VH-VL binders against q9h9l3. Designs and how they scored, part 304

Target 1, 176 residues: q9h9l3
Amino acid sequence: PRKMVAIDCEMVGTGPKGHVSSLARCSIVNYNGDVLYDEYILPPCHIVDYRTRWSGIRKQHMVNATPFKIARGQILKILTGKIVVGHAIHNDFKALQYFHPKSLTRDTSHIPPLNRKADCPENATMSLKHLTKKLLNRDIQVGKSGHSSVEDAQATMELYKLVEVEWEEHLARNPP
Short names: E, the ipSAE of ESMFold2; O, the ipSAE of OpenDDE; V2, 0.75 times the mean of E and O plus 0.25 times the DockQ between their complexes.

## First folded at step 17 (VH-VL)

Design ya128 (framework fv_fezakinumab; at its last look DockQ between E and O 0.04; V2 from the best seeds 0.00; counts 0 for: pae O 12.6 > 2, placed apart)
Fold by ESMFold2, look of step 18:
Structure ya128 (fold): chain C 176 residues (1-176), chain A 123 residues (1-123), chain B 111 residues (1-111)
Amino acid sequence: as target 1 above (176 residues)
Amino acid sequence: QVQLVQSGAEVKKPGASVKVSCKASGYTFTSYYMHWVRQAPGQGLEWVGWINPYTGFEFYAQKFRGRVTMTRDTSISTAYMELSRLRSDDTAVYYCARSGTYYYDSGPRFDPWGRGTLVTVSS
Amino acid sequence: QAVLTQPPSVSGAPGQRVTISCTGSSSDIGLSYDVHWYQQLPGTAPKLLIYENSNRPSGVPDRFSGSKSGTSASLAITGLQAEDEADYYCQSYDSSLEGWVFGGGTQLTVL
C-alpha cells in the first residue's frame, strides 16, 4: 500500500505586477500529522509582492531561505511514489514545477463526499478554513500574521481522513 | 496560430559549441515550459531538458549536465539551447517543444514541436 | 538505450487493428506517471497523438486509442490506413532519472 502525505505551500508574487505565484514556503506532514518538511524557499526570480497578509512571508524569512532548486529536489524526493493530499493542490504542484501523477493526488477542495459532510453543494469549491471549522471544529488561519503551511497541511490530512475509505474506493472504480 | 520557428542547420567540428534558437509566436511565451529533444539520424527521441521561460529556471537530463545550457530572451519570445564540447555522436536534429505548466492548462504533453535544427558534427 | 521499451516494428494490412506496446519500470509508468504518444511521419517533426494515457487532441481520429496498466501502456490503431505508416514514440516521466523519457520508437508498416 502507498504511503500518504499532505502538503501545503505559501506563495509570493513575482513577475509583472506580482501576479505570478512563486513558492516561498512548503510544509509536508505524514498521515499522523508529524512534520516531514518545513522550509522557507527563495524563489529564483525577484519577489514583487510578499503577499504577507495571506502568505505570512516577510523579507526576513528570505535571508536564509533554501534556494528553489535545492528545496524542489528535497520536496520531490519526499513526494515520489506517495499519495499526496492538498487543498487546491494543483497550485502547489505548479509552484513546484512538477507533475505528480493524478492517480496519486487528492484535492480536498474537489471531493464531493467531503462537501456533503459539510452541508455544502457537492460541486462547490470550499475554502480550507471553512471545511476545517465545519468538520473538525477547529479555527485555522487565525489572526493577521498570514497562514501557517504546517497548520494547513495538518488540517488537510485530517479532512481527508474523514472521507478516505469512501473516496479511495471511488477512485479505484473511477481512475482519473 | 501557435508556432515554434527554429534556427537553421549548423555544421561544427568536434570540441566546438552550437547554439540553437526557437522563436515562439501565437501564445504567451512565458506561460508555458520549453523543452528540447534531439534525434540522431535513424535513431529515437531523446529528452535534453527544459526551461521555464518566465523565471529562467532550467533542468537538464543527467546525460547533458555540464555540457548544455538553456536560456531565453522574453523580449523576443525566443528560447535557446547551447551544447558545448561537441562530439560526432551529438550529430542530431534538435527540436524545441512546448508543454503546459500544470494539468488544467495543456499539462505535460509536448505540443507543438518546432521543425527541428540539424546539427552536424564532423571533422 | 531507450528507457521505455517498444517493439522495433509492427505491421498490418489496411483496415486491420495493430497495437504498439510501451513497457516501463517501477520508477516511471509503474509509479503512475502518464504516458503520451507521438506520431512521426517520414521527414517531419513528431506530432502529439495521445496525451495523459488515453486522451485525443483535436484532429486525431478516434481509431487511435491509448491505455495504461501496471508498468505498461498500449497504443491501438484500428481501421489501419496507408497514411498511418510512421514511427510511434511513447513518453513518460521517470523519477529516478528526474526527467522525461521516450520509448525507442516503433516503425509501423502498412502492407
Scores: ipSAE 0.802, ipTM 0.911, lowest interface PAE 1.1, mean pLDDT 93
Fold by ESMFold2-Fast, scan of step 17:
Structure ya128 (fold): chain C 176 residues (1-176), chain A 123 residues (1-123), chain B 111 residues (1-111)
Amino acid sequence: as target 1 above (176 residues)
Amino acid sequence: QVQLVQSGAEVKKPGASVKVSCKASGYTFTSYYMHWVRQAPGQGLEWVGWINPYTGFEFYAQKFRGRVTMTRDTSISTAYMELSRLRSDDTAVYYCARSGTYYYDSGPRFDPWGRGTLVTVSS
Amino acid sequence: QAVLTQPPSVSGAPGQRVTISCTGSSSDIGLSYDVHWYQQLPGTAPKLLIYENSNRPSGVPDRFSGSKSGTSASLAITGLQAEDEADYYCQSYDSSLEGWVFGGGTQLTVL
């Protein structure tokens, strides 16, 4: 079988009025939840809005952050050829400016059996926080000081493991 | 309608630089990547690189790093490819082509293509 | 220098079927990256013919089809017509080169 990893990225606002989402942190964990990568990333453009309440990123984290182009290369080496799990993962891939093969991508915000287990409508897009509380009885993204991308990636992997057998069988019958 | 209009043919001497333009219309310029692909006379297609017009991020094929620069001007929806230190084997038709930024938005396929700009490098 | 391998030429008579192969490696098609196909008529820019292995853009007739297996992809053309005479290129993404790569092209001659 192919190796599986989970990813979660934090973005800050760059460009006019801080409307452009630029990668500023990325965490990747393996199947068991061990951290494979966790770095603050320096956007190539001036940061207008740290979005700290959600990102957890502050100016101090940028001092020794890895430049975007270098971090992107490191991250892509880890993701290549692996099944990558994420929540609303298209946002992470857009921030990386990378096309990961659809057949190797798993998005926990779009897995109907996962919503069903959480007593949510199968076609609704539920937040990572809600699914984690409902299915794992864990509180993530607590407080107002920002999210931990490591915590989010770990929770995302554990959520996927709840439906892995069923969903992989579905994908084998219905290739993306 | 979606259209990519490229600048006209160029004749350059070895060692010079050339800058080709690609003007986009009929879509939101910053919502798609712009790629550059070249084709030497009688030869196949060769990818040069791409630029994200929204962020300005550029990425080039290893063969062209240090000689190529891609830029854009969002006020006129135009992308540029500049190739420096030209050699005779840089003689080719240079195409611009559009791709999506994610699968939701056309994915990585190249569509449409500009009609091409012939760059001839001769002494 | 083409990264993906295609036969340099293929030929068929009107009404026949031809298949054009595209062979990659463990760093591109073998890593599940999609294959796209382009048709280039003489003196024109390439035109998207097949995308994401097997999908047809609007306006491309169903006699053109694509498939992918392992490290290879193929383009099938049934009911050959004179206007199909063109160069055909496959394309994918290569992780080692970190970029898009093309096949060397296949010239289709309709006899």
Scores: ipSAE 0.786, ipTM 0.909, lowest interface PAE 1.1, mean pLDDT 92
Fold by OpenDDE, look of step 18:
Structure ya128 (fold): chain C 176 residues (1-176), chain A 123 residues (1-123), chain B 111 residues (1-111)
Amino acid sequence: as target 1 above (176 residues)
Amino acid sequence: QVQLVQSGAEVKKPGASVKVSCKASGYTFTSYYMHWVRQAPGQGLEWVGWINPYTGFEFYAQKFRGRVTMTRDTSISTAYMELSRLRSDDTAVYYCARSGTYYYDSGPRFDPWGRGTLVTVSS
Amino acid sequence: QAVLTQPPSVSGAPGQRVTISCTGSSSDIGLSYDVHWYQQLPGTAPKLLIYENSNRPSGVPDRFSGSKSGTSASLAITGLQAEDEADYYCQSYDSSLEGWVFGGGTQLTVL
C-alpha cells in the first residue's frame, strides 16, 4: 500500500480573546481518499471562539469529542513513517504540537508546479479552495456551515497527485 | 562518467526470492531516482518501480505490490530490488535506471541504464 | 497488453523515412505527461533516444526526431541506416496506474 496520507485540521480559538489556535477536528485520508481518521477533538483549554464559519465546529461537536492527548496519540500513530500531504500543513502540525520530518512532508501551498498548472505565480501562496477550483473544477468550502476537513484533505491529496511525479523528483534533487 | 553497475546473473527456484543490486557512481546518488525495469525474453519493457534514495520512499507498479521491495544503501550508493515468491514468468533481465527531476532537470527519462541482471526462475 | 500502443514492427530501406507511433487511449492519462523514446539494440540495454517528446540527447543523430500531439506521439527516423535496426519503446507516466508505462515496443527492420 502507498505510504501516503493527507491531513486537514480544524482549529478553534482558546486562550485570551481566543487567539490561540487549538485543534478541534482532524481528518486523515489515504491515497485513494478513503477516510482513515475523522474525529472531533476536545482542546485542553476552554474554547473561547469556535470560529464556526471557518472551522465548522459547533459547541455540540465538543460534547463527545476525543480529548486532545488521546487524539494526538492516535493521529501520530497514523502519520508515523508516512508521507504526509497537507495544505499550509505547518498550521496542522502546530495545532497537533507535532512536527513531521520535512523529508516526509508535502505542502500543497508551496509547490510551484502546482501553481503553474493553475496558472498562478509559482511563488505565490494560493488557497486550497482556489487550487481545487482551478485544477479539479470542484467547489469546496462553500456555504456558511464552515469547512469540511475530510473534503479538504481529499482535495489536498487529489491536488498533490497532479504533481506527485515531478515534485517527488524535484525533492530528490533538492532535499529539504 | 555516470555508471550503474548491477549484480550478476541469478538462478532461482519457484517460490524463492532474489535480490539484485545496482551500484551508482559518477553522480550524487541521493539526487536522482532509481528505477527498476524488467524485460522477459523476447518481450517488452515493464516498469517495476522506483525509489527515492534520499528519503527511501518507494513506488511500485500495481502488479508487483506485495512481492517487490526496493531499498538503498546511501553509504555505498547502491540500490536493491528484491522480488519474492518467484515464478517462472519472473524470468527476465532486470535493469536499474536513473531519472532526474521532471520539470526542473533531467525529468523522468531513464538515463543511464544498467547493463541488466538476468534472473532465471526454473524448477 | 501495454498501455501505450505501438506497431509491433516497421520496416524501411536504407535512406528512407520511417515513423513509429505511440498512442494512448483518451481515457488514459499516460500521455498527459511527456513521452520519451528508447532504442534497444540486440543484446543490449535500452538507450535514451528522445526525451520530453522531441529533445535529443547528446550523441543522438538529428535524423531521429520526436513529436507529440494529443494522445499520440511519434518517432521519426530519416535517412534510415542499417545500424538503426533495433527495438524502439515509447514511455510515459500514467497516474491512474501509479507508474511509468512503456509501449509494447516496435521492431524496426532495415531491408
Scores: ipSAE 0.000, ipTM 0.538, lowest interface PAE 12.6, mean pLDDT 90
ESMFold2 (binder alone), look of step 18: mean pLDDT 91; pTM 0.937

Design ya129 (framework fv_fezakinumab)
Fold by ESMFold2-Fast, scan of step 17:
Parts: structure tokens; C-alpha cells; sequence
Structure ya129 (fold): chain C 176 residues (1-176), chain A 123 residues (1-123), chain B 111 residues (1-111)
């Protein structure tokens, strides 16, 4: 009875030497891959390192970005009570400074059946790019301009759908 | 040994401000959130808010917004809670308590707690 | 103004079993947020007793156990001892308040 969404966040470096990972973009898609949320987010601290090769974030994106505290409130309203799918999703939740219930969290980097379908060791942590290419025959995170969090969230939802029935049955039998 | 040591009791007049400190030791100060919880005499526990000592991000319960400010000094591993425009019903023991930042680092549970600081507001 | 509802008091004799309930709503426990329990001995700070619904920290006897179902949680104490006389508080997270919330507390009296 709970709805399902997928999330992907981009982080920039703040604090001494760009050491701290601060939320700079968040994308949320529904079960069908439609965008529910996609905003650039302004960290409360000075950005030291945009990490553009990975994040896709540039100074221009910060001009009209939503302040972190406001964006966090909007995002949490969407996530609350829903099954949330992500890849290495602990990084996204840490950036949001939020504890989503473990029973409603699905991490595509830690689903053994998904790795098995990709001909990878069941307990290995595989990248989103690798799993998407192997299982969906689609290239994501292409080029030097950084990643699209919308593209990543959509790919993550599609990956989860490949194992949804099997994994939900496993979780019902082995609650987190 | 993980410890949280709080400042001593305070007596304040209505309208004044009070600043309570919580000094952490025995762990990496910036790896955990610091929460503040109060308890009026003979009453229950009431969450006031939290601060992330690493980022400085702070979030407060709706009731205290506009009157409370949480800060930290990482050089001395100390968190502070300042409550302004004090009223008699702010009389309470104020506790600091630690939580994780994610489930890998002990999750949202509060452990340990400081011994509490009694703040009395009277005149 | 406690958000989670607990009975104000419970009592039992040594060796008995007591249960303390914690009732939430669709904005907290009903949204699958975890429940934690704290024990407060007279004149002391609260101490973590149960975390993430049913887990015990080191040093907490197995006489203490927690459970959660639907919008409610329960703390069970078996083999009740005089030293268990204390106030007990449940805690969760509430989405509508965007913060941590506590029950009103239950005073356990050992007869």
C-alpha cells in the first residue's frame, strides 16, 4: 500500500579544503520515472569545490538555487511514508541529514539478486553506471560534464523494478 | 570513555537569556549530532533541537524557533544552547544528548546524555 | 504536550511482568519510524534502554524487551526488581513536526 519513489543527490565540497559533502541538487522520480522534484540546492556554507566532473554542478546553478533548509523540508515531505529507492542511498540521506526508516529503504547497491542478474558477485558493491549498462543496456553518466541526478534516479527505479517482486518477498520473510 | 559534561545551574529573571554548554570527550565531536532536550520539574521530556557540529547546521522544534540558538566550538569540542526572552515556564533541566548522523554511526538514538543543567527563571 | 501517549503509571510486584504502551499516530510510528526507550531513575539523566524498536545496548538485561506494531510500541519488563522503579519514556520521529518526539512518561512503582 505504500507508494515508491527513487532519489539521487549531487554533492559539492564545503568546509576546510572542500572536505564536507553538502547537498547541491536532488532529483526524485515516481514509480513510472516521472519527475516529482528536481532542484539545485544552495548549501549554507561557502562552496570550495564544485566537484563538477561528478556532480555536474557549476557556479551558475547556484544563482537561483533553493536554500538547503527549505529544500530539505520539501524533499522530506515527498519521502515521508514512501518506499525510497536509491543507489548507495546512505550518502543521499546523510546529505539530507535525515533518517528514513530502514524498512522503507531500498539500496540498489546492496541487493544480491540484482548483482546476480548482472553476472557480478552477489556481495560486491557495483556502480549504478555498470548495473544500468549490464541490465538495461543504457549508458548513463556519459562525458566530462558531470552526472544528471534525474537520469540516475530514473535508472535506479528501473533497476529496482527488475528484482522488486523477489526482493519484497525476501524482505517480508526477513524484515530489516 | 564517552562523556558529556554540562555547565552549572543558572538562575535568571524573566526576559533574560541563558547559555548552557555541553563539553564532549572520548569520541570524534564532529561525527555525531548534538541534541538538546528539556524537562520541567515533575514533567516529561521535550526535544528542543539539534546541531551538526561538522557543518554547523541547526534545526529546532517549532515551539522554540525565534528564541533558541545552537552553536558549537570544535576547537574545544563544546556545544551550546542559548535560550532568549525567558519565561517562568522555561524553568527546567536542560540536557544535551548525542545521536548518530546515520544508522552506520549509531543511528537516531540518544546516547549518551549529559547530567543536565537546571535553569530557574523567577522573580 | 506529549505527542506519543503512554499510561501515566504502572505498578507490579517483584518477579512480575509489566508492559508499558506507547501510542503514536500516522505521522510518526505509523510511518515506520523507529521507537526508542529511555529509563530515568530519580534525580538522574535518562539512559538509553531500548533502541530501534527491540535492540538492547550493552549492559541492559534481557528482562527488558521492546516491540512495535502499527502505530504503537511496547516496553516489557519481566522479573520485575525494586531497582526498576523509575520513569520510562518512549521516543520516535514525527514527520509533521519534523523532529523527535517523546511520550509523556510512565512512572513504574515496584510494590
Amino acid sequence: as target 1 above (176 residues)
Amino acid sequence: QVQLVQSGAEVKKPGASVKVSCKASGYTFTSYYMHWVRQAPGQGLEWVGWINPYTGFEFYAQKFRGRVTMTRDTSISTAYMELSRLRSDDTAVYYCARSGTYYYDSGPRFDPWGRGTLVTVSS
Amino acid sequence: QAVLTQPPSVSGAPGQRVTISCTGSSSDIGLAYDVHWYQQLPGTAPKLLIYENSNRPSGVPDRFSGSKSGTSASLAITGLQAEDEADYYCQSYDSSLEGWVFGGGTQLTVL
Scores: ipSAE 0.792, ipTM 0.905, lowest interface PAE 1.1, mean pLDDT 92

Design ya13 (framework fv_fezakinumab; at its last look DockQ between E and O 0.75; V2 from the best seeds 0.75)
Fold by OpenDDE, look of step 18:
Parts: structure tokens; sequence; C-alpha cells
Structure ya13 (fold): chain C 176 residues (1-176), chain A 123 residues (1-123), chain B 111 residues (1-111)
């Protein structure tokens, strides 16, 4: 089987009124939770809203941040050919403006067996925080300092590992 | 209905530049990527590049880097492709084509296409 | 020069079945990227025919079908009709190029 990584991205607001979500941090971990990538990323446009409450991004983090295009190249190099696990991963790929093969994508926000295990409706979209608490008995995204993309990526990977066998078998029988 | 209306045919001399426009209607311009594809006479389709009208991010095929510039004006839902230092082998019909932003949307399939803009480069 | 390989031409009589192959590599189709097919009638712009390997857009007859396996994809046309005479292109995404790629195109002639 292909190598597996988990990704989580934090975004800031750019453009008019800060409505544009721009990548400001990206964290990638391997199957064991080891950090493969964790960088602050400088958006190409002026940051209007750091969204610190959620993103954890502050102005000081942008001082030595990696330019977006460079970071994107680095990230894509890591993701290429991998099974990429994420929660609501659509947002991460959108922030990266990147296309990953559907067959190599695992979104923990849309895995019915995972929801079932957490006593949630199978077709509901549950938060990473909720699933992590229910299934891993761990609190993430605590406090007002913002999210940790590393922590979230690690949690996402651990959640997926709970249903990996079942889900991979399902996907094998029902390829996208 | 979704439509992509392209600018008219162009005749240019070698070394000149050409800028083709593609006006989108019938959908949210910034919710889809805009691609440019060209087709030389009697030849196949060749992808030139794409732009995200929402962010302004653009990416070009290696072959065209340094000569092509893709831009957009969101106020009029129009995408532009400018090709500089034109040569005879740049003669082609240039198409704009819409695609979804990601697989979770409408994916990278190109739909619809503009009717194309013929660019002729001749001395 | 096309990254994806198609036969330059195929032909068939009305009512027959024809197939058009599209061969990629480990960095595109073989990597898992989906294949799309386009039909281009003479003197017109390409039109989406098949998306995501085997799905038909609204308005496309069910006699058109697509499949994908390994590093290759295939377009099948059953009940061939005169109006099917056109050029057909496959498309995918190449990770090594970080861009979309087309096949060389296949000219379908209805005899």
Amino acid sequence: as target 1 above (176 residues)
Amino acid sequence: QVQLVQSGAEVKKPGASVKVSCKASGYTFTSYFMHWVRQAPGQGLEWVGWINPYTGFEFYAQKFRGRVTMTRDTSISTAYMELSRLRSDDTAVYYCARSGTYYYDSGPRFDPWGRGTLVTVSS
Amino acid sequence: QAVLTQPPSVSGAPGQRVTISCTGSSSDIGLGYDVHWYQQLPGTAPKLLIYENSNRPSGVPDRFSGSKSGTSASLAITGLQAEDEADYYCQSYDSSLEGWVFGGGTQLTVL
C-alpha cells in the first residue's frame, strides 16, 4: 500500500474584507504522527484578518514565513503519490489550490464507519474536535490561542487509523 | 445558461503580443477555475495554463512560462490570456474553458468551452 | 508530444462498436487522476463527453461509455452513428508537470 500522510492547514483572510482564505500554515504528519512538514506560509496578498482565534496565526508568524508558491511546491512534493488524510480536506486542498487524486484522498469528515463508531449519524458532518473527544478521549483546539495544525493533523491520522482497515476495504470494493 | 464569450480573431506579426479575453456569464465567475487551451491547425489540444479568478493564482505549462500571462477582472467576470514574443508556431485557436475548483466541487473537467479565438502569427 | 497516447484514427460502420484507448503514465492516470473525454466536431470547440472516467454529462447518450484501469483509459461508442464522426481527446492531470494533459486525439470516421 501507498504511504499515508495527514495534512492540516490554517488560513488567514485576505482580499476585500478578508473574505479570501489564504494559506498561512500547513502541517503534514506521517502515519506515526511524526511531523514531516510544518511551516508558516506567507500569502501573496496583504493579510486583512489573521483569524487568530481559529487559525492561531499572528503577525509575528509571518515575519519569516515561507512564500506561498515556494511552500506550495514543497507541500505538493510531499503529498504526491501519497494517500492523504485530512478532516474536511477540501478546505486544505482549496487553500493549496491543489488537485489530489480522489482515490488517494481520505476525508475523516465523510467516513460513515468513523461516525458510527462515535455514535453519530453516518452521513453527518462531525467536527474534528468532536470526533477526537469521542473516539480518542482527547481535547484538541482548546483555549483561545488558536488551533494547532500539527495537533489537528495528528488527531486526524489517529482517527483514520481506527477505521482504516474497514474503510480501505470498502474503497477497494467501491472505488470512487 | 453558462457561457464563455471570447474576443475576436487576431492577426499578429512575429515578436508581437496578443491578449485574448474570455467573458463568463451564467455562473459565479470566482467559483471556478479558468483554463486556456490552444489548438494549432490540424493538431491536438494543448493546455496552456489556468487561473483562479478568486485568488488570482495562476499556473502555466512549462512550455509557456516567461511568455504567457493570465489575468482576470472579477468586476466584469472576464479572464485574459496574453502571449508575448509570438512566433509562427503560436498560430492556433485559443480556448478558454471552465473547470471546478476541486474534486469535491465539479472537478477538473473542462465544461463549458469558449468558441475559441483564432490567433494567426505571420510575417 | 502529447503526454497521453491515443490512436490517431479509428473507424467503424454505423451500428458498430468502436473503442478509443488512452494510455498514460505513473504520474497521471497511473497515479490515480481521473480521465475525462471530449468530443470535437469539425469546426467546433471541444465538448465534454465523459468526466471522471465513466460519467456522462446531461445530454450525452448512453451509447458513450468510459472506463479506466491502471495507466490507461478507454472510450467506447456503441451503435455508431454518422453524427459521431469527430475528434476525441482524453484528458488527465500530470503531477510531474503540475498541469493538465491531453491525448493526441483520435479521429473517428464513420464508414
Scores: ipSAE 0.782, ipTM 0.909, lowest interface PAE 0.7, mean pLDDT 94
Fold by ESMFold2-Fast, scan of step 17:
Structure ya13 (fold): chain C 176 residues (1-176), chain A 123 residues (1-123), chain B 111 residues (1-111)
Amino acid sequence: as target 1 above (176 residues)
Amino acid sequence: QVQLVQSGAEVKKPGASVKVSCKASGYTFTSYFMHWVRQAPGQGLEWVGWINPYTGFEFYAQKFRGRVTMTRDTSISTAYMELSRLRSDDTAVYYCARSGTYYYDSGPRFDPWGRGTLVTVSS
Amino acid sequence: QAVLTQPPSVSGAPGQRVTISCTGSSSDIGLGYDVHWYQQLPGTAPKLLIYENSNRPSGVPDRFSGSKSGTSASLAITGLQAEDEADYYCQSYDSSLEGWVFGGGTQLTVL
């Protein structure tokens, strides 16, 4: 079968009033949760708002960060041809300026069986933190020092594995 | 009504540069990618590159790297493509075309297209 | 050369069915990227005809349909009409080129 990875990205604010979300960190893990990629990424635009409470990004992380174009190339080499799992993954792909095939994309924020297992409405968009607590009995994104994209990517892969057999069968019968 | 309006025809000498504009209206300019596609007389469509008007990120087909530059001005919802060191075989109609940035919007399909700008390169 | 392969021409009589093929490789259509189709009437800009393999934009009649299998896609036109005479282009995304790629175009002649 086709290999599977999970991705999670952290964004900082650039542009007027920091309203533009620019990629500042990306983590990719394999099926077993081993880290394949984890780098701080230097946006091509001036950072106005580090959004540290959520991103965990501080000015010091930018000193040796990989420039965006180089990081993008490295990341795309890992994602190409693989099933990519993420949570609200469209935000990650937008930040990467990347088009991954829809047939190879798995978004844990839009998998009805996963919400059903969590006793949530099937068509609701639930946060990664909520699903992880309900289904894996684990607290992620704890505290006020920002999120770990490695932790988020690992949780996302574990969540997908709970519904993998059922969802892959569904997609084979109902291609996107 | 979503519309892309391109600048008028240009006639240039070999070695010169040309800058074509594409003014967008009827949608949020920064929410979509802008592509440039050319078509030589009697020939097929050839993708030149794209720009993200929100971030300014640009990416070009290898054939045009070093000769093409794409920019935008968000205050007037206008994208630009500048092609330098022109050769006679750069004679073509140059189109701008909009695409979505991911599958949750209009996706990667090109819609709408500008009506094209004819660039003629002759001595 | 065009990255995607289309026949250079196809012809049919009014009322007939024609099919236009589009063949890619493992780095584009074969990798799972969607195929889009554009119609270009003489002297005009291309117009989106089919998107994401088989979907029609508003205003495109159901005589036009698309399909995709493996490394190839196909555009079918039924009930052929004189106004269908145009050039047709397939398009996909190629991962090795990191860009959009077009077929060479197929000129449809209605006899």
Scores: ipSAE 0.587, ipTM 0.849, lowest interface PAE 2.0, mean pLDDT 90
Fold by ESMFold2, look of step 18:
Structure ya13 (fold): chain C 176 residues (1-176), chain A 123 residues (1-123), chain B 111 residues (1-111)
Amino acid sequence: as target 1 above (176 residues)
Amino acid sequence: QVQLVQSGAEVKKPGASVKVSCKASGYTFTSYFMHWVRQAPGQGLEWVGWINPYTGFEFYAQKFRGRVTMTRDTSISTAYMELSRLRSDDTAVYYCARSGTYYYDSGPRFDPWGRGTLVTVSS
Amino acid sequence: QAVLTQPPSVSGAPGQRVTISCTGSSSDIGLGYDVHWYQQLPGTAPKLLIYENSNRPSGVPDRFSGSKSGTSASLAITGLQAEDEADYYCQSYDSSLEGWVFGGGTQLTVL
């Protein structure tokens, strides 16, 4: 069986008016929640808006940050050949400028059985915070200092485990 | 109408360099990747590399590293590929081709393609 | 040489079905990366024919279909027509080469 990891990224604003999302932190955890990767990443273009309220990224984090090209290489080496779990994971792959195989991708924001367990509409897009509170009895993304990508990746893996058997079986019958 | 218009044919001597242009229209140039693909006469397609026109981030196939440079000018929606230290086996049609940046918008497929620029390297 | 292996040529009579194979390795198709197909008429640029294994863009008739299994992909053309005479290329991503890769191309002849 393929190994499984969970990923979460924090983005900063680049481009006109800071509206483009660029990768500034990435965290990867294994099946047991152990941290495999957690780095601040320096985008290849000027940061217009740190988005600190949500990203937790500040100027000082960029002083020692790994340049994007190097970080991308490190991250992709970890992801290659693995089932990658994330929440709204297309945003993470877009920020990495990488297309992970659909057959190896799991998005906890769009798993009908997971929504059903949370007593939510099966086809709704549910926030990570909401699902984590409902199904794991935990509060994440609390306070004013922004999100933790480690915390979010760990929560995402735990959520997927709740539906893993059912969803993997479904995907085997219905390849993406 | 999405369109990629490439510069005209080039004839070069071995050891020279060539710079091919690809002007985009009908879409937001900085929202999509630009790829370069070449085809030697009677041969198949060979991927050269890509550039993100927004950031300038580029990635090249291993075969071309050290000889290829991909750039862009966002003010005129134009991507460029420069190949240096030309050899006779660099004779090919060089295509630009657009791809999306994520699955929700065009994905990794090449659509559209430019019409190609013939580069002939002859002593 | 091309990273993905295609037969150099295939042929069929009008109305028949032909298939074109595309065989990769455990570092590309076999690792789960999607396959895309392009049609190239003589003297023209390639055109997208099939993307993400089996999807047809607008304007491509449903007699063109694609599939992927294991380390291989296949393009099928039913109801073969004279205008289908062209070169066909498969394309994927290879993690070992860290890049986009093509098949060597298949010349389709309509008899």
Scores: ipSAE 0.710, ipTM 0.879, lowest interface PAE 1.6, mean pLDDT 92
ESMFold2 (binder alone), look of step 18: mean pLDDT 92; pTM 0.939

Design ya130 (framework fv_fezakinumab)
Fold by ESMFold2-Fast, scan of step 17:
Structure ya130 (fold): chain C 176 residues (1-176), chain A 123 residues (1-123), chain B 111 residues (1-111)
Amino acid sequence: as target 1 above (176 residues)
Amino acid sequence: QVQLVQSGAEVKKPGASVKVSCKASGYTFTSYYMHWVRQAPGQGLEWVGWINPYTGFEFYAQKFRGRVTMTRDTSISTAYMELSRLRSDDTAVYYCARSGTYYYDSGPRFDPWGRGTLVTVSS
Amino acid sequence: QAVLTQPPSVSGAPGQRVTISCTGSSSDIGLGFDVHWYQQLPGTAPKLLIYENSNRPSGVPDRFSGSKSGTSASLAITGLQAEDEADYYCQSYDSSLEGWVFGGGTQLTVL
């Protein structure tokens, strides 16, 4: 069987008015929630907006951060050939400038059975915080100091595990 | 109307360098990757590398690292590929081609392609 | 030296069905990366024919179809027409080379 990992990234604003989302932290956990990777990452572009309230990233984290090109190589070595779970994972892959195969990608923001279990409309995009509270009875992303990408990746893996058997069977019958 | 317009044919001596341009129009230049692909006469397609016009991040096929440089000028929506230390076996048509940045947009497929720039390396 | 293997040529008569194979390895198609197909008419740039294994761009007739299984992909052309005479290239991504790879190309001759 293919190994499975969960990923969550934090982005900062670069480019005009800080509108570009650039990778500034990445966390990857294995199936059991153990951390495989967790590094601050220095974007190749000037940071205009740290987005600290959401990202948890401050100027101090950039001092010894891994340069983007090196971090990208390390991250891709971990992701390649694995089933990768994330929430709104297209944002993470865009920040990594990477195309992970659709057949090996699991996006917990687009799994209808997961929304159904949470008593939410099947085609709605629900936040990770909402799904985690509803289905795991756990509060994540608390306070105003920013999110923990490790916590988010762990929660994302646990959410996927709730629907893993039924969703993998669905995908086998209905390949992406 | 999405269009990629490439510069004209070049004839170079071995050891020289060549710089090919690809001017984009009809879409947001910084929202898509730009790839370069070459084709030697009567041969198949060979990927050279790509550049992200928004970030300036570039990545090259192993074979071309150290000899190729990709750049862009966002003010005129133009991408460039410069190949140095030319050899006779660098004679080829060089194409630029656009790809999306993720599956939920255009995805990784190459569409459209420029019409190609013939680069001839001869003594 | 192409990483993906295609037959160098294939031929058929008008109205027939032809299939062009594209064989990769565990580091590209076998790893789950999508396969795209391009048609190149003589003297022209390649044109996207099939993307992400089986999808057709607007304007490509449904006579063209793609499929993928294991380490291989196939392009099928039904109701073959004289205008289909061209070179066909498959493309994927190879993780060991960290880049895009093409098949060697297949010349289709309509007899």
Scores: ipSAE 0.532, ipTM 0.851, lowest interface PAE 2.9, mean pLDDT 91

